# Ledger of designs, part 63: VH-VL binders against o27280

Target 1, 266 residues: o27280
Amino acid sequence: MDSMNVPEVLEIKRIVEESESVKTFIFSWDFRREVRPGQFVMVWDFRDEKPMSVSLIDPVRSEIGISIRRVGEFTDRVHGLSEGDLLGIRGPYGRGFELMGRDILLVGGGIGMAPLAALADEATARGMRVDALVAARTADELLFLDRLEAAGVNISTCTDDGSCGFKGFAHERLLTLEENHDMAAVCGPEPMMFQVMRILDERDVPAQLSLERYMKCAVGICGQCCLDDTGFRVCAEGPVFWSQELSRVREFGRYRRDPAGRRVPW

## First folded at step 22 (VH-VL)

Design cf3
Fold by OpenDDE, last read:
Structure cf3 (fold): chain C 266 residues (1-266), chain A 118 residues (1-118), chain B 107 residues (1-107)
Amino acid sequence: as target 1 above (266 residues)
Amino acid sequence: EVQLLESGGVLVQPGGSLRLSCAASGFTFSDYGMTWVRQAPGKGLEWVSMISGSGEWIYFAPSVKGRFTISRDNSKNTLYLQMNSLKGEDTAVYYCTRGDYSYPFDYWGQGTLVTVSS
Amino acid sequence: DIQMTQSPSSLSASVGDSITITCRASRKIGHYLNWYQQKPGKAPNLLIYEASTLQSGVPSRFSGSGSGTDFTLTIRTLQPEDFATYYCQQYLSTPYTFGPGTVVDFR
């Protein structure tokens, strides 16, 4: 019995091209190791290791999916891989989303839709009504639309350039949508999430938001992913936080820290 | 002491272009989003544009979208507003203010007057 | 867009008076409202943020209250330097919008 912290070398079963910059890598998974939407795994390409959200959870096929956006050297290498190639995966880690009520709102931006897609599957399987606001800069960056539609999700879209759906930002579109939701799950760029959270707060909708930070250990030891003024570790107390928790996090929506610990503004 | 100083306001013809600058001092410029607010003569305040600390997140009022651009040079502690296709209704004192979606507008410059007239 | 209104448009008062200015939003905006003071020929100054939090350096005679759609700015014991124009501003969503302003002048 292997330790959860030892990467398991897994074969890429298949690759789904979600967009020009996003691929979903499918792996066989032993579901004796439970995984929840909102949790992440550490992906090891034998040179570097990065946290990635789980975007697909399929107990029937005994598969998980990890959606990765091409944004840097590590992801460039991973995007160069083919079916049958190997990756190391350890986890899952972190706190995932909690579902409550009957009506749920998902608000996602770009690759932030990855964990929300998994959450949508679970919610719809439970018979919940799921509304999703999918945001991106352009139409070609909108993710998982067909998958969400197939699951019975009611989708609204918005794009910065107006190439699809509402022209504008997620928080602007959200303001014009129905307000009847029992809870919300949000994931995307922090400037988006910050402003979306504000609207949800005004509406008294309980909200969970997934944060992204630079991670090393993923087990709450190194503190690299600690949030200022709280001591919250994104890998341990997160990456999913309640809005009430994030309201205490001064850096949320304002800045993040790079691998050297320097502040980088949004 | 936080200081903001606008410059560049002049008389310009309709259809013309103008670039405003705002020099910031007394704080870590990159830590804050910045905002332009204008005030037509004898009128109220109007939000114009907002830019995040890194400059990656930009917002515009509908009245100026497609005509104005906002930018910043953090190495120079300077905020810019490029105004194209100027109209008479763009005549106003333009204020530079510290603040964005996460901070109130807590410091303001004294403004620079832009007059668009034939 | 969210429209902001203020009442009254203008009021006259004397030094020592207590005055109240009202701001209304076209929709619920929670507590996401700021108040500014502007004197003639000068830039605005932040007075209150988050509907009721007093900005540092602002006298305690200023206070803000309200939530949802209706907000109030109160100035107790009006001082000579308080005669100015006051603006409310919502920041629930872009585009941010200001009220039309309330002019407080001498009686």
Scores: ipSAE 0.947, ipTM 0.970, lowest interface PAE 0.5, mean pLDDT 96
Fold by OpenDDE, fold request of step 24:
Structure cf3 (fold): chain C 266 residues (1-266), chain A 118 residues (1-118), chain B 107 residues (1-107)
Amino acid sequence: as target 1 above (266 residues)
Amino acid sequence: EVQLLESGGVLVQPGGSLRLSCAASGFTFSDYGMTWVRQAPGKGLEWVSMISGSGEWIYFAPSVKGRFTISRDNSKNTLYLQMNSLKGEDTAVYYCTRGDYSYPFDYWGQGTLVTVSS
Amino acid sequence: DIQMTQSPSSLSASVGDSITITCRASRKIGHYLNWYQQKPGKAPNLLIYEASTLQSGVPSRFSGSGSGTDFTLTIRTLQPEDFATYYCQQYLSTPYTFGPGTVVDFR
């Protein structure tokens, strides 16, 4: 077995176009190296390296999937790749989601649905009832709907423009949905997650939320992904946090640090 | 000292347009979301609109959605409210306040009066 | 939308009295409620946030309590400067909504 911290050069087996801006890259994976929903890998295109959540975990086919949204130079390059091309992957890293109870609520926004899709597969495989609220700005940005439906997930959608499902934001739609869940998993833009977390708190639903921060080392050494005041390292103590943990994080939902360490508001 | 100063409130005809401004000082403007709240004469408070620190996240009350636009210029420490298709029911004192989904409305301006009348 | 109500609509009291204002939400809102004071011709001032936390600079005679749907604002030993209208406000979800207000007059 290779060291976890040494990138393994893997061939892209398949590419699934999820939307205009999102592609899922499929790789062969040796499952002697365990991977959990909510964990991330470092993807290396031999020029730069970025953390990406695992969106597919398939032990039967010995494959993993990584869903990537086109948002910058690195992702532009990756989106230009074809099947058969190579990428370096190291990991997995971080704390993943923990499943508990019988009924689970997933709330995802945009690319935030990536780790939740993997979680949905695990939950359904365990015989859990899964409800998913999928949010996006527009209908064409809603991700993994067919996949979730095929897995038996009960899906609700909301879009900012009302092009699909509820017209409005996830926290607004959530108020109109059933309240009886044993736990919730949330991933998406922090303003969404912050407001969703508030509603889940009011309902006394235990919630786990996945954060995104700039990462460099992914092994808890460099501190680039350290959250203010708490000292939580997103790559080590996260990226999945319990709501009680995030309630202590002042910057959550308010601002983040850029690569230069500057505060950037949401 | 935190200060908020609204301006732009005038008499306008129904169907007209008006832009309000709120000049902020005494704090790092971009660190806070901002909110507009209005109060019709002799009536209570009504939440109108909210904008995040970066300006990317915007929320509106149903009563003004589609007619009003909220924006901010962090380089000028200024909050704006563009009001189109004004109605008599929009007559109110408009307050800018510091606060959003993550902060209570802890500081308020003195307000600016908008009167919509023929 | 979440509807907010207050009781009473108005009350008269004397200096030194203790008064209680009630706010009710149309649904459970946890502790996500703020209280504001507005004096005639002035902008509102934040008194209490998160249902019971006193805003910095606000006198300790003000206190908030409650959770779920029912909330109360209490003013102990009413002072002349407490003549004002008081509003509750929920922030569980957008659109944020205010109560209709309670006018506190002096006898």
Scores: ipSAE 0.947, ipTM 0.970, lowest interface PAE 0.5, mean pLDDT 96

Design cf6
Fold by ESMFold2, look of step 23:
Structure cf6 (fold): chain C 266 residues (1-266), chain A 118 residues (1-118), chain B 107 residues (1-107)
Amino acid sequence: as target 1 above (266 residues)
Amino acid sequence: EVQLLESGGVLVQPGGSLRLSCAASGFTFSDYGMTWVRQAPGKGLEWVSMISGSGEWIYFADSVKGRFTISRDNSKNTLYLQMNSLKGEDTAVYYCTRGDYSYPFDYWGQGTLVTVSS
Amino acid sequence: DIQMTQSPSSLSASVGDSITITCRASRKIGNYLNWYQQKPGKAPNLLIYEASTLQSGVPSRFSGSGSGTDFTLTIRTLQPEDFATYYCQQYLSTPYTFGPGTVVDFR
């Protein structure tokens, strides 16, 4: 049996309240299992198992953080846990972000800022200049602002309701921002990413985007995370894809498939 | 055959309200985003609002933000436009079209005329 | 908002002519441009999307070209049914905007 496919039971060391709906769960982690920004883990609550992005990678303290938004039964149960409680974790899985150049743009929507916060830490540690566009529906849903500011990231915000920063969507704010970046990293709701990708492609900015799909095995054998037309497996060839790769994927930005294989629109 | 049929256009006074409907047939309605486009008499086309297939992603032109709302009932294959605080500049033929941010506007209804005047 | 202009505002042409309609965006929009045809008293019809891709069922005498800020719709061997108004439309970003239209009249 491949040990990557058997969850390790870990104690919740610390819980950080990121917002009313988002908590970060911190675990001790043996970094012999290397973790890169953009990779994910499967979190098992002894009933169900779901993929979650890693938001904190701290080899010095031997810790990882996993940020989870409360959206349904599984995440409600996990949000009800306390420090000292147990979760199963297997992974990490997938292809993470690759950094290049001197200037990076991060575009994150909602919980999508989680893997980008981890990437921002790595980018600033490499001496890159980091700009972040942080998007949410409302001001109280903007994530990681203090952490990004403390890291020296230049932050722009937008909210759907205008309660903080630009009133509007991420792609609308992006259109009004400076165009001089060597690369971009994008994570958030897929309609946001689709529209942001359009602007980045127009600007000839190399972009990497992190997708979310239903997963069962997380190691690329079951086919549940495959994308139409190309057969890309989100858990193996992704979750981070280059914009060029996604331009060949008809379903990107348009629909997804549920566990039963049915088309579900965004 | 894809068919879109708008209804609800009438004469209304400034400050009034109207609800437009668009009945869709000949395709799986929930698979497609939908858009309202308007055309003032003798003028060009103006994009008004669009809504994704699920109804979760909604966009408005600046000229109508806060006054118009868009919705859909996928069980009835119907798109709606609720128009409040109407102004003279809202006078137009309103077209229902299939498409949103992810698809071009490939099928259009015949339009329904909204007139806003005293 | 991204402003779209078209040139000419109107033109007259004969059956068999080749005509060109120009569309210009106020900023670079890549190839995120559609073209529509609207006949008098009718709804618009999609002709071209993604600047140059013909919609299914559109005759091959129609073609689109350009990227960035300047785009062209070309109709080769103009037919009587091509009498119409033509609109370009950007979809780089919301709010989506149309050009003011070009009226093509047969002479």
Scores: ipSAE 0.818, ipTM 0.920, lowest interface PAE 1.0, mean pLDDT 91
Fold by OpenDDE, look of step 23:
Structure cf6 (fold): chain C 266 residues (1-266), chain A 118 residues (1-118), chain B 107 residues (1-107)
Amino acid sequence: as target 1 above (266 residues)
Amino acid sequence: EVQLLESGGVLVQPGGSLRLSCAASGFTFSDYGMTWVRQAPGKGLEWVSMISGSGEWIYFADSVKGRFTISRDNSKNTLYLQMNSLKGEDTAVYYCTRGDYSYPFDYWGQGTLVTVSS
Amino acid sequence: DIQMTQSPSSLSASVGDSITITCRASRKIGNYLNWYQQKPGKAPNLLIYEASTLQSGVPSRFSGSGSGTDFTLTIRTLQPEDFATYYCQQYLSTPYTFGPGTVVDFR
């Protein structure tokens, strides 16, 4: 299956306000082009281009959704758009999540819940039991709760300030949950993912984790998203990695590269 | 050579405030998370707080949450611990150590003594 | 929170002896355990990380073993400089917790 390499100009069909800082942009999609949870697309606003995870996959309505958090100039511009406006979309790219077993655990932090929400829909559609640990700094930053609940997902929340659910971090909450799962999918800040991965490892739960790196080409050519030591390209070999793969990646949870290639600590 | 040097430990009254500093040298400071560990006189070690390399990720022990603040200035290679509403049980030698959730505490300062007493 | 315990609390030994210190976690922590040595009036020093990996510069007479809940620090052929307090520490999850320590003094 070949990914689209030329941006397709698509009309924003619908905008869902997920939170104060997160919007989901919905587009009509030709599902002859397969897309999997965990894959990303390059979003082009005709000035700049940024990778974004697919957060909604709806073959029935022939729609996909891209959830974008307002964090900078590009996303500021995108958040200023309205229904009917145009964006360029190319992709999907990267390796998505692989579902296995009957019971799956999702652990997401902030906007990291975007790809996991799509995965939750697929998993529940397949008749899997889905537990989701949704983490955020505050209650108002928790994403996709109503959507997950509607899908039949068993939700556990945690917030840094205790405004909703468990007061603390995702890995701390996870430690209090004793159930075993066949597989886990994790996405969020790397400090969170790093610590969550250790707990899952201790529990012998196979885990997939989605990384975020600066991506330029999205096709494994430019090397901007290469991980140190391994040479893994996040856009090609990832962004979804197995925990065993990430255990070989020294920079995981420790630092990343900025657009200039400089090391930036977490 | 990696070196960590704590300072700021003094006698303070209960309810008082104090700021500790830890000067780091011999390594790229921003590459490592830093941690404060304390030891009451004649007692064991207690993890207090941890801050990531960028300073964006901060963790506290429950015993100090809401009272202590951890920060760092990477341009000065310095780690800080702001301690407010100090209690007698906060009396301890405070160590700064290199390490976080991803690294063991492989280097330690000599510690600085904080005494909280009326 | 994960509670750490150590045994014994203290032991007396002679130079040349082989001693064993045990650390136990209140729950499984894999191999996410470190060992530290602390001498009176001094800061702790890292001895072992990941339960069994010897820190650079630490003599080979020190060794760590174990996984899950039970861990062991062994010092073979005890030297005069080895008389100190030893702590285990888990780093599976915050808050990171130390064992209460084991004092090794001379007989």
Scores: ipSAE 0.906, ipTM 0.946, lowest interface PAE 0.6, mean pLDDT 96

Design if30
Fold by ESMFold2, look of step 23:
Structure if30 (fold): chain C 266 residues (1-266), chain A 118 residues (1-118), chain B 108 residues (1-108)
Amino acid sequence: as target 1 above (266 residues)
Amino acid sequence: EVQLLEPGGGLVQPGGSLRLSCEASGFTFSKYWMSWVRQAPGKGLEWVSWISTGGRSTFYADSVRGRFTISRDSSKNTLFLQMSSLRAEDTAVYYCAKWYVGRAFDIWGQGTLVTVSS
Amino acid sequence: SYVLTQPPSVSVAPGQTARITCGGNKIGSESVHWYQQKPGQAPVLVVYYDSYRPSGLPERFSGSNSGNTATLTISRVEAGDEADYYCQVYDESSDHYVFGGGTKLTVL
């Protein structure tokens, strides 16, 4: 069945506790519906529906994994579910990451590492060298480190409080890292992504960044996921953008929009 | 005005060598991946080679690998193609092209003709 | 090894719609770009990411991509649209760019 705009009800096959606040929910998936790192799905708990990043893409086991951070009523309800419980999934949607060259730098903040973990698997499977800068507020919130290490990724860490790795923000750690990569992929809090993008541009490293905005339709017709000044729709023309596409978007890194469309500072 | 200029084509014997250059102006050359694309007379476009922004990584079509070398010099805003062991099949107009989002090419030079014949 | 197949030629009358196809195995999963090349000139990008137009290109140029076929559509064709048209993808498995063989659009 075509999953376009109609949720498919799927059984939770397995739950992986990634941290105290993040769980990965694993489902059987028919890969005739292709999924690329950086695409998203809409997760429906039979009351509400929220966009979530795909963190695991495993065609060999016919599995897809969705990583969800507990942040409110919807995600609290989903975190309370058990293996065997049901969720609705529609998608995938959006433009995924594009790979070029022999090496890639990943820069992820918090749950933003979810789509980058999927990308790391794809990049290493293609023989690319992968360096990852994994950022969080605290050590306990650093995600996917064991998985990345097992894949052969060269990991650097930073935490706001210094509890693991470099003490400080991702862009500050980036300034102390190797400057030469063929490309980069960035996902995390938008202020972090803006600062990281600036540094990568100064280093002449082409970058792709994954944005998050409020979504309703997920197929580009309602306009709720639009970026100012360009008319780009995160669900249709994104969520992954090249930095050249974002350099002319005034709102990037400056503010976000609430469900009513009002500008709200980050 | 964004521009790519390819001086330096010419006539060469089979087995010979020739170096092409492509001079960039009107944009920050060091920020973009660059390619060579060729077109034999009366034929279609064929990608030849691309090079990363810092010159760290290079890639070649199978038809030229081992015979051609792409390089760049950011101090001169110049892309190069060193061609050796030339064959009649290498006769073409050679374009340089600038990377664009989505892995396309937005700016092309006007091309330079390389003729390989005895 | 990825191959893009285009018809060698397409003929249309002025004011009609031209459709130029680009065939490839699962090409709907690729981003497809299109170039116009007039005689004696360098190629010009006319569509990228399947359906996006570069600044300055008229709305009558459009594109689509699904399944095994991408299509460049030129509505209300003008004499000035007579040119060769090439599709292009990037093959991640080889890190090679790939062009189709080209289609000559003739405006009667």
Scores: ipSAE 0.829, ipTM 0.918, lowest interface PAE 0.9, mean pLDDT 89
Fold by ESMFold2, look of step 22:
Structure if30 (fold): chain C 266 residues (1-266), chain A 118 residues (1-118), chain B 108 residues (1-108)
Amino acid sequence: as target 1 above (266 residues)
Amino acid sequence: EVQLLEPGGGLVQPGGSLRLSCEASGFTFSKYWMSWVRQAPGKGLEWVSWISTGGRSTFYADSVRGRFTISRDSSKNTLFLQMSSLRAEDTAVYYCAKWYVGRAFDIWGQGTLVTVSS
Amino acid sequence: SYVLTQPPSVSVAPGQTARITCGGNKIGSESVHWYQQKPGQAPVLVVYYDSYRPSGLPERFSGSNSGNTATLTISRVEAGDEADYYCQVYDESSDHYVFGGGTKLTVL
């Protein structure tokens, strides 16, 4: 295996509690190894290794942040760690988001806002107008609102239960928003991304979508992150894809795969 | 068949004006960013301008900003370049090009020659 | 603004491997695209995203990009590969496309 698969052991410098279920773990980082919004790292807790999106890219402080939702055994263990504890990090991997034009629409669901928060920081620093639709099931799960506001992002919110902002799904809120953007970036639950992609396509807004799949090697050699036998590997050709790349992918929005490659419903 | 056709180049005096067009067929024109790229005789490729889908945002190389205007008309599947205050250094073959994944260009027209001389 | 540097020419014997370089400051952090242009013809995309081949392009065309150098590699060169080759990036800071100066590949 490639030597890039060997994790660097780093101390947790700071932990930010983003919500009851989401923490951001901040590490010192040497930016000679560049990181782009939408790229991911493999986080190793010395037992297991999982891909996580980078949510903070701060070359001035020489820091990266990795936002992790508590959803299972691995993430429970990581959420139990404290500042000064160690994690292995390898990467970054994958293709990040690409920016063009004067303005961008971000559409994020839940933890999907993590890579989009990093993108928002970069887009605003470049002088782009940034509109963000931040979606979650409940108000408590809306992520990064204060950070986005401080960056000058125009925020719209929606919650499934109506506890904050528009009551309903992200794609329903999107129908009520301004249609004119040079581009969009989308990250969240795959059914949400599929519905949002359809609307953006009808509006002729080019979009990039960030996918998550099971990963083992993270550098494209083991084949565990492949889409529908199209030859696309999420860890190598993605995780960020243009909507034009995804329009013929049978799997997208229809089902997901377990570690054995078996189709399972969303 | 996907195609871009650029009729309408020609000879123009310095300080003159010319409007180029590029007619698209075989793809949904309104879904793609479009560019003009030029090539002076015996020289390399030089990007000139690009326009967003729908025409809201336009961008220009420094060498042409203020003199050239890119536009598009989706009802005619046509990209335009309005050139004014033409100079000898604007002499080139002008290509229209279609955006492709990654900010590349996958379809190019065959180009049209614009000659600026007295 | 961002500058891409290519050698003016490369010569190669038929059946051998041609390597055409594109230099740029930290170009390994950019997505690099390559075009072939034969005399009197429009450019044709031959590599995008550093190493992806467009549909229908022979596997003997390949690309790589790291550090300050991107490379287009053409293995088992044929006489029909004789052309000018251009690299290209998109510069996000200016919202400009940037082309290299071009490399003439001569097949001996």
Scores: ipSAE 0.821, ipTM 0.918, lowest interface PAE 0.9, mean pLDDT 89
Fold by OpenDDE, fold request of step 24:
Structure if30 (fold): chain C 266 residues (1-266), chain A 118 residues (1-118), chain B 108 residues (1-108)
Amino acid sequence: as target 1 above (266 residues)
Amino acid sequence: EVQLLEPGGGLVQPGGSLRLSCEASGFTFSKYWMSWVRQAPGKGLEWVSWISTGGRSTFYADSVRGRFTISRDSSKNTLFLQMSSLRAEDTAVYYCAKWYVGRAFDIWGQGTLVTVSS
Amino acid sequence: SYVLTQPPSVSVAPGQTARITCGGNKIGSESVHWYQQKPGQAPVLVVYYDSYRPSGLPERFSGSNSGNTATLTISRVEAGDEADYYCQVYDESSDHYVFGGGTKLTVL
């Protein structure tokens, strides 16, 4: 394996508790290795390895942040770590978001806001107007609100239970918003992304969407993250796709494959 | 058949004005960013301008900023380039081009020649 | 402004492999696209996203991008491949599309 694919052992510099289930782990980063919002890294806890989106890119502080949601054994172990502990990081991998135009709409659900938060920082730094629709099941699961606000993002919130902002799903809230944008970036539960993409398409808004699939090698070799029919590999051709590309993907919004290769409905 | 047709070229004197049009067919025009790219005789490709789907945002090369205006009419599936204060160095074949994934151009018109000469 | 540099010309014998380079500062972090233009014709997209081919293009066309150089590779070159080739990126700092100066490929 090439040196670029060997995990670098990094010390956790800081841990930010974003919510009850989400933590952001901050690492020192050498920016000679460029990283873009939407790209992912492989996080290795010396037992297992998982792909994680980069949620913070700070060239001034020479830091990156990785936001991790507690959802299984691997993430349970990682969430048990403290500042000063070590993790292996390799990457970044995949295609990041591409920015065009003067204004962008971000639509994120749950942990899907992680890469979008990084994108928001970049877009605002470029002088773009950034509107963000932040969705979660409940108010306490809404992520990065303070950070987005501080960056000058215009935020609209949506919660399933109505505990904050619009009561309902992201696509329902989007239908109530009349203003269009030059482009959009979307990340969250795939059913949400599917509905949002349809609305954006009807409105003639070019959109990028970040997909999540089971991923093993991260370098387009093993095929574990391959999408049906198209042969797209999420780690190589993604994880960020243009809506035009995803329109060709039959499984999008409908099912995914588990580690055993079985179809699992969303 | 997917195509872009570019009428409107011709001979114009320095300081004059000319309006180019590009008519799209075979795809949903309103869903794509559009660009103008020009090529002077015997020279390379030079991007001129691009416009967002709704026409809300427009961008121009420094060489044409303030003189050229890009616009579009979705109801007519047509892209426009209004050129004013034309100069000899604006002499070129002008192509309209359709945005593609990755910010490439997958569809090009056949081009229309604009000659600025006394 | 972002600048792309191409050699003005490349010559290759039929059946051999042609390599056309496109230089740019940290171009490896950019998405590079390539166009073929034959005399009197409009440009045709031949490679996009560094290494992907549009439908209908032969497998002889390939691309790579790393460091400061992107490369268009044409294997088993044919007489019909004689054309001008342009690399292209999008400069996010200025929201400008940027083309290289073009390379004339001559098949000997």
Scores: ipSAE 0.939, ipTM 0.964, lowest interface PAE 0.4, mean pLDDT 96

